VHH binders against Putative metal-dependent hydrolase OB0413. Designs and how they scored, part 2

Target 1, 173 residues: Putative metal-dependent hydrolase OB0413, of Oceanobacillus iheyensis (q8et50)
Amino acid sequence: MDVRFPIGKLQVPEKVTIEDIHEWLKQIETYTNRLGETVNSLNDEELSKTYREGSWDIRQLVHHIADSQLNMYQRLKLALTDESPTVPAFDQEKWAIQPDTNLPVETSIKMLEGINERIVSLGYRLTEEQLDQSFVHQINGEISVASKVAKLAWHEEHHLAHIKIALSNNSGS

## First folded at step 1 (VHH)

Design a3 (framework vhh_7aqx_2)
Fold by ESMFold2-Fast, scan of step 1:
Order: C-alpha cells, then sequence, then structure tokens
Structure a3 (fold): chain B 173 residues (1-173), chain A 124 residues (1-124)
C-alpha cells in the first residue's frame, strides 16, 4: 500500500455530473460520525501515533481536516458569489503547529459537524451551470466548484485512511 | 416511492405521556435527518424537534424543551417523538418529515418528504 496515498490520488472526471456531486456529498455527510467513532475514545498516547516516520500525528491530522474543510468551504462560497476571485494559499504545516491544535480532537469534530452540514446543503442545490464557476488559487491556478466538491470528499477520506494506518502501527517496534 | 407514516397519536390526559412513531420506506434511512412539526387548528405549522442523520445532534422548540425527546432506530427505519408532561396546548396534528442531509433544520421548507399527520388531543 502507498501510505502517502492509501486510497489513491484525487481523480476528477473531465465532465462532472450532478450525480457525481451527490455521491461525493453522501461521503461528506457521513464523515464526521465516522471520524468521531475512530478518534473520540483515543488517549494521548494513541493520538500521538503517526502513519509514517515524520508525518503528522493523529491529533494534528484531525485538526488539519477541520482547517482544510473550513478553508475549502470558504473558497466554495467565494466561487459561487464572486467572478473568479483570487484566494490565498494557507500554510498547512504552520497552521498544524499553532497552539489551538493542542485542543482536544472533539473541538475539530464540532467544527466539522457544522461545516460539513453547510457544505452538503450548498452542494445538493448546485446547478450544472454553477459547477463551472471557479476561484483562482494563489499557487494552483483556476479551480472549479465541481473539482472543489470532489476534493472536499477525497481529502477527508484520504486523512481518515492515514489515521487508521497510524492506529494499526505498533508503538516502539 | 418514498413514504413516511405516523402512528401513536390519540387522546391523552394533561400530565400524561405519548410516543409517536414515524415508519419510513423508499430511501436509505441512515442518510437522512428527521424532524417533527405540528399544526393546531387555525395556526401555522410549527417546528417541534429534529435529529441529525447520526442521532448525535438534536434540536427542540423552546415550548417543548425538557418535555419531548426525539430519537431514531436505524435498524427499524423508524424515528420517534417521546412526549412527556403533556399540556392542552400540545393538541395538534403532528407531522414527521425527512431531509437528505446530515444536519438539522428547523425550517419546514428544507424538508422534502412528509407524513400525512397524526392527531394528538390532550384533555384537561
Amino acid sequence: as target 1 above (173 residues)
Amino acid sequence: QVQLQESGGGLVQAGGSLRLSCTTSGFTFDDYAFSWFRQAPGEEREFVGAISWSGGSTDYADSVKGRFTISRDNAKNTFYLQMNSLKTEDTAVYYCAARPYYGLSTSEHEYDYWGQGTQVTVSS
């Protein structure tokens, strides 16, 4: 298994359909519960596990998932309300070491509950015309609403897989 | 062929308890958030309570907080409204409703599927 991409890399079809959007939204809407079932009972030793040497630990991954969903949710709304607005990159490594990432994982589970509900509500009401609306990422260039919904679902599953790998690793072996 | 069907309504004395059930079919129950609304004669339909798809979040109208509890049983494709300490003011037709979303909503316009309603009458 490629531990960096345990579920494979993000694949976005050339033509995204409303049916594709609905499938991704179903993943997002079940995600916070599945994440919570995985992490809410973990102690500090377990939360310090990594999926590979030098990676973020489970606590950092949970907070990163919430930070990323927040940033992507904002960009989704900006694409829907402005004409191809330019958005800044966020330095995810620097965000992961801020003092608020020392809080219990439950704080980010609470954030994800609200953020994902809002994403799913927006997403189920997207029209085919809105799928082509876009924003310009400071580093990565133009990104469509359709591809951002795909990434919202993929990114959450990607890091849940990392958490599960970390939990399967032997401590001190 | 989505169907929601209420049961458990009827006559009850003030201070008593009643449990409403909403049995569902025609969709994947686990993917839906559910709510109860009610409508008294000559009044607008009002929100009563809601439960998220996971059952991890609930919300209630101020008039019923502490007295009513919403719950769901995914194995039975059924959700419930447990009504305790009933008041004559709780007399209404109660409707169950479903939306294809993870989260809660108190707005009737957010619900795509509705039951036919069940009468609850609370006597003094």
Scores: ipSAE 0.000, ipTM 0.129, lowest interface PAE 15.0, mean pLDDT 86

Design a4 (framework vhh_7aqx_2)
Fold by ESMFold2-Fast, scan of step 1:
Structure a4 (fold): chain B 173 residues (1-173), chain A 124 residues (1-124)
Amino acid sequence: as target 1 above (173 residues)
Amino acid sequence: QVQLQESGGGLVQAGGSLRLSCTTSGRTFSSYAFSWFRQAPGEEREFVGAISSSGGSTDYADSVKGRFTISRDNAKNTFYLQMNSLKTEDTAVYYCAADLRYGYSLEPTDYDYWGQGTQVTVSS
């Protein structure tokens, strides 16, 4: 298993269908509960575990998941309401070391509850025509609504897998 | 808030057809996505088919694809499962379910509104 990409890298079909969108939304719909079941009972020692040497610990991963969903949610709405708007990059490494990432994981679980409900509600109402609407990322170029919904689902599962790998590692040895 | 009631179950010979109906009470029929699930003896409840709130999208389990058709009639507050070319393996209690999430889920635990179930028995 490649621990950096335990579920594989994001693969987006050349032509995304409404059926694809609905499958991804189903994953997002259940995610916050599945994440919470995994992390809500963990103590500080367990939250400090990493999936590989030098990686973010579990606490940082949970806060990063919320930060990424927030940024991606905003970009999704901007693509739907503007004509190919340019959106800023966020430096996820610098975000992960800000003081608010020392808060209990429950803070980010609460954020994800609201953000994912909004994403799912918005996503189930997407039309075929809206799937091709886009935004321009400062580093990654043009990104479609369809591709962003795929990323929203994949990124959450990607880091939940990292958390589960970290939990399988022994604390301190 | 919404009540669901199945009808149309019964005994049928293999190769035959049945049409299941699910009638709803309440004023919000058009806002729901609807699904059919079934539970065979000794098995867990499994997905059969779904129709979106707009009626524009349908989905089916691989085992029933091409044989079963889901449809809805918003004027009658009813949705249907037309079952053709029935097999003995289709014997199960069939449940209708409703979801306000504007789409459908393949997981039974995601649904808050269920009918009581209707028995379908397919004899050889």
Scores: ipSAE 0.000, ipTM 0.100, lowest interface PAE 18.8, mean pLDDT 83

Design a5 (framework vhh_7aqx_2)
Fold by ESMFold2-Fast, scan of step 1:
Structure a5 (fold): chain B 173 residues (1-173), chain A 122 residues (1-122)
Amino acid sequence: as target 1 above (173 residues)
Amino acid sequence: QVQLQESGGGLVQAGGSLRLSCTTSGFTFSDYAFSWFRQAPGEEREFVGAITWSGDSTDYADSVKGRFTISRDNAKNTFYLQMNSLKTEDTAVYYCAASRYLGYTTDEYDYWGQGTQVTVSS
């Protein structure tokens, strides 16, 4: 298994359809429960496991997933309410070392419950015209609403796969 | 302010070699993981290769594995991408990136260089 991209790289069709959006929303809709089933019973030793040397541990990944969904949700709403607004990148490493990221994983599970429910509700109401609305990211340039919905689903699955790889790793001899 | 600056780009014939350098300042170099990304016209920035903060592990995109080598020199606050057996498909702007933790998407990196053009002709 490719540990870098265990589910493969993000693939966005050249022409995104409403049906594509709905398939991604189905993934997002079930995600928080699937993540919680994976992490809610883990002890501190298990939460400290990494999927490879130098990567974030499971606790950090769970908090990162919530931070990323929050930021992407905000950008999605900005793209829908302004004309191609410019959005800042967030320093996710500095976010990950703030004291609030020492909280139990359950805190970020709660965040994801609300954020994903809002994303799904918003997403099922998107029109074809809205799929082409965009925002400008400092690093990636212009990003459409359609491609951001794809990334919202892909990013969550990407890091859940990393968590599962970390759990399967031995502590080493 | 943190700064990353690429050098070593340019024009090269297919089958040739180039070595890119990324010189850094404004942070403790030995604490950071480093990566190279590239961006062809009309495409998003894609992962090329990475080296962990310890230097004990490296990782590469499948398209460059066996041809490219990433390395770091903590004494010089510089890291490198040695590119061998270059192909026309390697033509892109190459960006160096730094983060405390190794990642594979652009959103996972905190600091970026301005980019250096690599053009591989047939």
Scores: ipSAE 0.000, ipTM 0.389, lowest interface PAE 10.7, mean pLDDT 86

Design a6 (framework vhh_7aqx_2)
Fold by ESMFold2-Fast, scan of step 1:
Structure a6 (fold): chain B 173 residues (1-173), chain A 123 residues (1-123)
Amino acid sequence: as target 1 above (173 residues)
Amino acid sequence: QVQLQESGGGLVQAGGSLRLSCTTSGFTFSSYDFSWFRQAPGEEREFVGAISWSGGSTDYADSVKGRFTISRDNAKNTFYLQMNSLKTEDTAVYYCAAGRTYDIYSQSAYDYWGQGTQVTVSS
């Protein structure tokens, strides 16, 4: 196994179906509860664990998950409401070291509750035609609505897997 | 406290279908990887299929790939093995297993096991 990609790298089918969208939305729909079950009872020592040397700790990973979902949710809405809009990159490393990332993980669990509910509601109402709508990312180029929904689900699972690896480490990574 | 219970086993004719269920309690279902193993008479237990804790990754033994599908339902704390195009060589006791592991093929990698359910495929 590659600890950097414990569930594998994001792979988006060449043709995304509405059924694919619905399976990803089921994952997103249950995610905040599953994350909360994993992290809500952790003490400060446990929250300081890493999945590998030099990685973000569990606390930083939880806040990063919320930051990423927020940014991706906004981009999804922009793709649906504008003509291939250009969106700014978000600098994950700089966001992770801002003072608000020292807050309890509960803060980001609360954010994810609302964000994921909105994503799921929006997602179940997507039409086949809307799956091809897009936005332009400053670094990654044109990204479709379909691939963004895939990433929304994958990214959450990806970092929850990192959290689980960190928790399984007896002396840290 | 921790329990895994198989259901859905029985007698079926070759070419038929059967769905096994594994109902669980006593742990956080969504944080575990799940698998099915089977043991034929006189043989050791062998890997059949696995689904990752996220549901984003599945793997199958070559002998069942394309015929069997593993799935999970986090809301019901249950996971399944859909068995299609059954063959007489699929006759075995089927065991469900749960673990937090990346060595999905190793029996020792799993923390919790069910009691097993008999599947008999007649010619």
Scores: ipSAE 0.000, ipTM 0.076, lowest interface PAE 20.5, mean pLDDT 85

Design a7 (framework vhh_7aqx_2)
Fold by ESMFold2-Fast, scan of step 1:
Order: C-alpha cells, then sequence, then structure tokens
Structure a7 (fold): chain B 173 residues (1-173), chain A 123 residues (1-123)
C-alpha cells in the first residue's frame, strides 16, 4: 500500500456530470460526523500518532483538513462570482505549525460543520453551466468548479484514511 | 444493510472472456454505487472498476481499461464485470463491494463486501 495515497490519487472524470457532483456532495455531507466519530474521544497520546515517519500527527491532520476546506470553499465561491479570478496558494506545511494548530481538534470540527454545510448547500444547486466556471491557481493553473468539488470530497477522505492508518498501527502507518 | 455474493469465476485461457455477477439482497439496490476489486496472491486488494449509484458514470483501473466493462441491472438487483481479452496478470480473487456514498478507490471506505470469486487465467 502507498500510505501517502491510501485511497489513490484524485481522479476526475473527463466529463463531470451533475450526478458525479451529487455523489461527491453525499460524501462531504456525512464527513464531519464520520471524522468526529473517529477523533472526538482521542486522548493526547492518540492524537500524537502519525501514519508514516515524519508525517503530520492526527491533531495536525484534523486542523489541516479544516484549513484546506476553508481555502477550497473560498476558491469555489470566487470561481462562481468572478471572471476566472487568480487565487493565492497557501503553504500548508507552514500553516500546520502555527500556534493555532495546538488547539483541541474540536475547534476544527466546529469549522468543518459550518463550511461543509455551506459547500453542500451551494453544490446541490450547481448548474451544468457553472461546472465549467473556473479560477486560476498561481501554481496549478486553471481549475474548474467541477474539479474543485471532486477535490473537496477526495481531500477529506484522503486524510480521514491517514488518520485511521495512524490509529491502527504507528510503525507501518 | 446489504449482502453481496459473487459468481461467474473460474478457469479461462489467455485471450478469453468471463462475466462475473454480484447479486445483492437487503437494502435498496438503486441507492448504492458498486465496485469490483481484485487480490492476487501476496498482494493487497486493488481497485478494478466502479459504477455510480445512478449508473451514469463508470471508472476503471488503467490496467483493465478497454478490456473490462462494469454494468448494473437494478431490476435484477445484480451488477456485472465483463472481462475480455484476459491476461495471466488478471489472475486474482475478485471481490464486489457496495457503498451508498459513491465509489472509492480504497478498500477501507467500503463496509459491504462479497466473499470473493477466483479467476484463473492460463497461458
Amino acid sequence: as target 1 above (173 residues)
Amino acid sequence: QVQLQESGGGLVQAGGSLRLSCTTSGSTFSDYAFSWFRQAPGEEREFVGAISGSGGSTDYADSVKGRFTISRDNAKNTFYLQMNSLKTEDTAVYYCAAEPRGYFYSTSQYDYWGQGTQVTVSS
């Protein structure tokens, strides 16, 4: 198993349908509860577990999930409201070591509750025309609304898988 | 909430074809996305193909694209993997899996699995 990509790398169909969008939104819709069931009762020793040597620990992963959803949610709304806007990258490694990432995981669970509810509400009302709207990432180039919804769902599942690996076996995680 | 049972495995010569079936019982069939995974001796279970809950999208591992086709029949509570142009490298135990959230590439995302069916491709 490649523990870096336990659910595989993000795969976006060449033609994204409204049906694809709705399947990804179902994942996002249940995510915060599934994440919370996994992490809300963990003690500090458990939250310090890693899925591989040198990786973020579980606490850092939970805060990173919230940081990433916030950034991606903003970019989604910018693509829908502006003409192909340019968006800044964020340095996720430097974000993960800021002092606010020492807060309890509950803080980021609360953030995800609101962010994901808004994403899901917005997403279920997307039209076929809106799927092709885009933003320009300074590093990654042009990204469509459709591709960003796929990444919103994939990224959350990707890191939940990392958390579950970390919980099951520190040595091979 | 759903039970899965594979059938259609067996021994086949390279270049031949087989059709695997997965019959379901329990929960509403139309609510689930369905996937096929396979596991060769000494390897982890790997993704083969998937069909969405609506049946509107399908996806395949690169190693089987153009050779395998996944389909579903909601009236029969059954989904299929049509395997053409079989290679010795396709030898594995094939598992069907179901998930109401949509399909995933990782085995860890699935709670509902069949028992597996052996496919052996001779040279």
Scores: ipSAE 0.000, ipTM 0.140, lowest interface PAE 15.1, mean pLDDT 86

Design a8 (framework vhh_7aqx_2)
Fold by ESMFold2-Fast, scan of step 1:
Structure a8 (fold): chain B 173 residues (1-173), chain A 122 residues (1-122)
Amino acid sequence: as target 1 above (173 residues)
Amino acid sequence: QVQLQESGGGLVQAGGSLRLSCTTSGFTFSNYAFSWFRQAPGEEREFVGAISSSGGDTDYADSVKGRFTISRDNAKNTFYLQMNSLKTEDTAVYYCAAQKGWYLDSSRYDYWGQGTQVTVSS
């Protein structure tokens, strides 16, 4: 297994359909409960586990999932409400080191409950024309609403897989 | 051990052409998207161009569109920057960079080369 991409890399179809959008939204809709079942009972020792040497630990991964979902939700809304707006980058490694990343995982589980509910509600009402609306990121260029919904679902599953790998790792002692 | 090594830099006359190469080892080349960045003395590093892991998508900074072309050769584990109609403003150290998987909103790169100097005279 490729531990860096345990579920594979993000793959977006050449033409995204409303049916594709709805399948991704079903994943997002159940995600916070599945993440919570995985992490809510973990103690500090377990939350300090990593999926590979030098990776973020489980606590950092949970907070990163919430940070990324928030950032992507904002970009989705900006694409829908403005003409191809330019969006700022965020340094995810520097964000992961900030003091608020030491808070209990429950804080980010609460964030994800609200964010994902809003994403799902917005997503089920997207029209085919809105799927082609976009925002601009310097390195990736123009990113469509359709691609961003795919990323929203994939990124959450990607890091949940990392958390499960970390939990399966044995103590080195 | 992962390595990215630039080559092809040097001195060239304004209006001329130059091709940079980035040779890689230590990872599965076809799984990576690649980019070129540059940095002039006293300035911040800036994006120049990128190519997706499939090779089907490319992106360029506005300052180089129509003049520069990025390409890749999976059989040779090498990717290129063809620079045409060079201007004195293109003088910089050019860096190659690799990112595993093409993350639509990613701002990070997994690996960087050491840089190669390009100097455009007159």
Scores: ipSAE 0.000, ipTM 0.099, lowest interface PAE 17.1, mean pLDDT 84

Design a9 (framework vhh_7aqx_2)
Fold by ESMFold2-Fast, scan of step 1:
Structure a9 (fold): chain B 173 residues (1-173), chain A 122 residues (1-122)
Amino acid sequence: as target 1 above (173 residues)
Amino acid sequence: QVQLQESGGGLVQAGGSLRLSCTTSGRTFDSYAFSWFRQAPGEEREFVGAISWSGGSTDYADSVKGRFTISRDNAKNTFYLQMNSLKTEDTAVYYCAADTSYYYDKAEYDYWGQGTQVTVSS
């Protein structure tokens, strides 16, 4: 197994349908509960486990998931309310070492609960025309609403898989 | 498609220094994470170092940590590997690699250079 991409790389269909959007929203809708089930009972030793040498530990991964969902949620709303707005890049590695990443994982679980509920509510009401609205990432170029919803679901599952690998690799079994 | 071209390889004495460069042509340089890999005779290709798209994070193989430094110059569409305190064990063909991922440590590398030979003599 490729531990860097345990569920594979993000693949977005050439033509995203409303049915595709709804399947991704179902994943996002259940995500915070599934993440919480995995991490809420872990002690500090367990939270310090990594999925590979040099990777972020589980605590950093949980806070990163919340940071990423927050940034992507904001960009989704900007794409829907402005004409192809330009959004700033953020340095995820520098974010991960800020003092607030030493907080209990429960802080980011609380953030994700609210953010994902808002994403899901917004997402189920998207029209076919809105799927083609976009924003311009400062570095990455133009990103559509459709592809961002795909990324929102994939990114959460991607890092949950990393957390599960970390628990397996350092658990001794 | 992105084309990568290494330069700066050659023969160097143990304890010496070399700087490798990788120039990018084609698509936007600032959307890529970059890495260096090397392959010694009779061995598989191994990771050496990486730099994120923002330049805010770097990662190194344990064997080179403290001796090698990766950097990027977005204005020149070029990234570098500064190699100090070279050892005979550093002898290898060095490859640069690029991926469009925001996370260098999560990417399979989509684009590779042709390689440049580094030989460290004693």
Scores: ipSAE 0.000, ipTM 0.197, lowest interface PAE 12.5, mean pLDDT 82

Design b1 (framework vhh_rezetamig_d1)
Fold by ESMFold2-Fast, scan of step 1:
Structure b1 (fold): chain B 173 residues (1-173), chain A 121 residues (1-121)
Amino acid sequence: as target 1 above (173 residues)
Amino acid sequence: QLQLQESGPGLVKPSETLSLTCTVSGGSISSGDYYWGWIRQPPGKGLEWIGHIYYSGSTYYNPSLENRVTISVDTSKNQFSLKLSSVTAADTAVYYCARDYFWSGYPFDYRGQGTLVTVSS
């Protein structure tokens, strides 16, 4: 099995419809509850599990999910409020090793509750014209609002799948 | 169109350092949304992640390889490189350079065609 892509790679239709957006928003809307059901009862030993050698452990994955949603939420709003604004990068590996990522997973569950509720509320009010608005990454070029909503949903599911694989792994030395 | 191309010796003697360069064209390494890294596939085995680098110089290595691996970036040449020291026959593999989206610390979304490196005398 390709444990790196347990749900497959992100696939964005050539033409994204409002109906596509609404389906992705349903995933985002239920995500924090589904993540919490998976991780809220885990002890420190379980939170230290990885889905493969060298990967982030479950605690790091939960905090990374919140960090990524925060950054992507900001970029989504920047795309909607300015004309193709240039956005800063973030070094996710350096973020994952900051001291705040040693906090209990419930800290990031709380963050995701607010962030995802705001994303969903914003997303359900998007127009077809707004789906084509974009932001410019520093070097990589334009990313549309439509593709960013797809990524918001896919990224959360991608890492929830990693967490579930990690939990299914036998404890090691 | 983004292209990644591996280059370096296809034959390395045991105990020597394996050195590969990845040349990036059609895009810039100085990117905040992507990591740049190396993966390999030994004959008859699955893919193994070696490590990756951010354009700022921040690195993360596979713990099983970390004492032998150095990945570096040269933004002026739009290149990044791999050095793997103290090689043995177990390091024989097809080596790929790759780009990875920042929102996924893994997996790599673009990769080169791969280059076979054989470790033998």
Scores: ipSAE 0.000, ipTM 0.143, lowest interface PAE 14.9, mean pLDDT 84

Design b10 (framework vhh_rezetamig_d1)
Fold by ESMFold2-Fast, scan of step 1:
Structure b10 (fold): chain B 173 residues (1-173), chain A 122 residues (1-122)
Amino acid sequence: as target 1 above (173 residues)
Amino acid sequence: QLQLQESGPGLVKPSETLSLTCTVSGDSISSGDYYWGWIRQPPGKGLEWIGHIYTSGSTYYNPSLENRVTISVDTSKNQFSLKLSSVTAADTAVYYCARQSYEFGKDAFDIRGQGTLVTVSS
């Protein structure tokens, strides 16, 4: 298994349909409960597990998921409300070591509850024309609303898979 | 065996509210991470998603129908229900209740009822 990309890399169809959007939104709307069932009962020792040497631990992964979802939610709203706005990059590694990442995972579970509900509400009301609205990333160039919704769903599943790998480490391997 | 069964009137008058119930047997509606929802197929057309409810109580409706749709769960009866208000002839369809589990990149319509025809007439 490629532990860096356990569910594979993000692949966005050449033509994204409203039906594609709806499938990704179903995944996003169940995510916070699925994540919570995975992490809410873990003790500090379990939360310190990593999926590979040098990776973030489970606690850091949960906070990172919330940080990334918040950041991507903002970019989605900016794309919908302005003419191809330019957005700054951020340093995920530096965010992950800020003092607020020492808070209980429940803090980020609460953030994800609200953020994902707002994303899903916006998403089910997207029109075909809005799928092609975009923002400009300082490094990666133009990113469409459609591809951002795909990434919102993929990124959450990507890191949930990392958490599950971390939990399975030292279980017969 | 887990089964879903639609029930409700097969004939509804224009402007009235369509009410359907789905009875779940073989497992509890409150167990697991599932969507419980409704889809329909009008004569000569494809399947149309109406809406669903998740375990948290969150409901999501097709935008073209959202002003008229309410989906609710009664865990004590192991049932969930659809109300569609202000019906017209365009709402004539076979209505299905369904359970869905979704994993990224995979279709997962797990269980579906047999469907019930609802005609909006006169």
Scores: ipSAE 0.000, ipTM 0.226, lowest interface PAE 12.2, mean pLDDT 84

Design b11 (framework vhh_rezetamig_d1)
Fold by ESMFold2-Fast, scan of step 1:
Structure b11 (fold): chain B 173 residues (1-173), chain A 120 residues (1-120)
Amino acid sequence: as target 1 above (173 residues)
Amino acid sequence: QLQLQESGPGLVKPSETLSLTCTVSGGSISSYDYYWGWIRQPPGKGLEWIGHIYYSGDTYYNPSLENRVTISVDTSKNQFSLKLSSVTAADTAVYYCATKGYSYGRFDYRGQGTLVTVSS
């Protein structure tokens, strides 16, 4: 297994359809419940587990999922409401060590409940024309609405898989 | 290997409720790796998604059908079920129970399909 990419790297079809969008939204729609089932009962010892040497622990992964989802949600709405707006870089390593990432995972579960509900509501009303709207990331260049919805779903599943690997390391049952 | 099998009446009268059950074997319905759903194919038409349920109990229904559809799970029997109320001849179709993994690129599993005819 490639533990860095346990579900594989993000692959976006050359032509994204509304049906592709709807499938990704179904994953996002159920994600917070699936994440919560995995992490809500964990104690501090379990939350300190890592999926590989030098990786974020489970607590950091949960907070990172919420931070990333928030940033990506904002960029999605900016792409829909402006003409290819430029968005700032998000330094995830520096965000992961801020004091608020010491809060219980429940804080980020609450954030994800609202953010994902808003993403799903917005997403199910996207038109074919809106899929090609975009934003410009200072480092990564132009990113389409369609590609961003794909990443919203993939990134959540990617890190849920990391959390499961971390729990399997030394879980002892 | 994961296998899905539909069961239920093949004939339903107009205005009544269509009720189908899917039996899951080779895997658990409580698995968070899959959503459990129903799709149908009317004669001479393409596939239509009816709805899905996740292990958490969260449901997603096709907006064109949502006022008539209920999907539920019975974890004790490793089964999930479809109820479609107020049926008409337009609901005549081959009905499939289906699953899709939560990860991108996972293979969909489907039952063999069951024909449901809405007729008096």
Scores: ipSAE 0.000, ipTM 0.165, lowest interface PAE 14.6, mean pLDDT 85

Design b12 (framework vhh_rezetamig_d1)
Fold by ESMFold2-Fast, scan of step 1:
Structure b12 (fold): chain B 173 residues (1-173), chain A 119 residues (1-119)
Amino acid sequence: as target 1 above (173 residues)
Amino acid sequence: QLQLQESGPGLVKPSETLSLTCTVSGGSISSGDYYWGWIRQPPGKGLEWIGHIYSSGSTYYNPSLENRVTISVDTSKNQFSLKLSSVTAADTAVYYCARDKWLSGYDYRGQGTLVTVSS
């Protein structure tokens, strides 16, 4: 198993259906509660665990999940409200070391509660035509609404898997 | 030990409202990270998601049906229900109530109830 990609890399079908969208939205809808079950009772020692040497710790991962959902949510709405707008990249490594990432994980759990509810509400009302709307990422090129919904679900599961690996790690194992 | 049971009329006239109830036993609809919803299967076709209620109380509907669908929950009776208005022959299907869990799809489903839309 590749610890960096414990659930595998994001795979988006060539033809994304409304049924695919709805399945990804179910993942997003349940996510904040599942993340909270995993992290809300952890102490500072546990929050400092990493899934591999040199990786972000659990606290940093939780804040990164919120940062990423916020950025992706904004891009999704920009694609729906403008004609292929260009969006800036964000440097996730530099974001992860800003002072606000020292806040309790509860801050980002609160952010995810609101962001994910908005994503799910928006997502269930997407039409087939809207799935083909897009934005242009300064580095990665043109990205469709359909692909972004897939990424929203996959990215959350990807980092929840990292958190669970970190919690299962034993010294010297 | 969790069990879901659909109930409601098996015959509905065109233009009327289809009403079904799901009774849940062996578990609570207000607990856990589950969504409780309705799916249907028209004769000779695949399963179609109608809508669901998440444990938070949030309700979401299939956009192709949202103008006609209302799902409600009665936690005191441990039941949830479906109202589908303005029915046509295209709404003829076996209707299932279901509990879904993310990624794995449905983990519990009722036995299904056939609803025929005919005059």
Scores: ipSAE 0.000, ipTM 0.215, lowest interface PAE 14.4, mean pLDDT 85

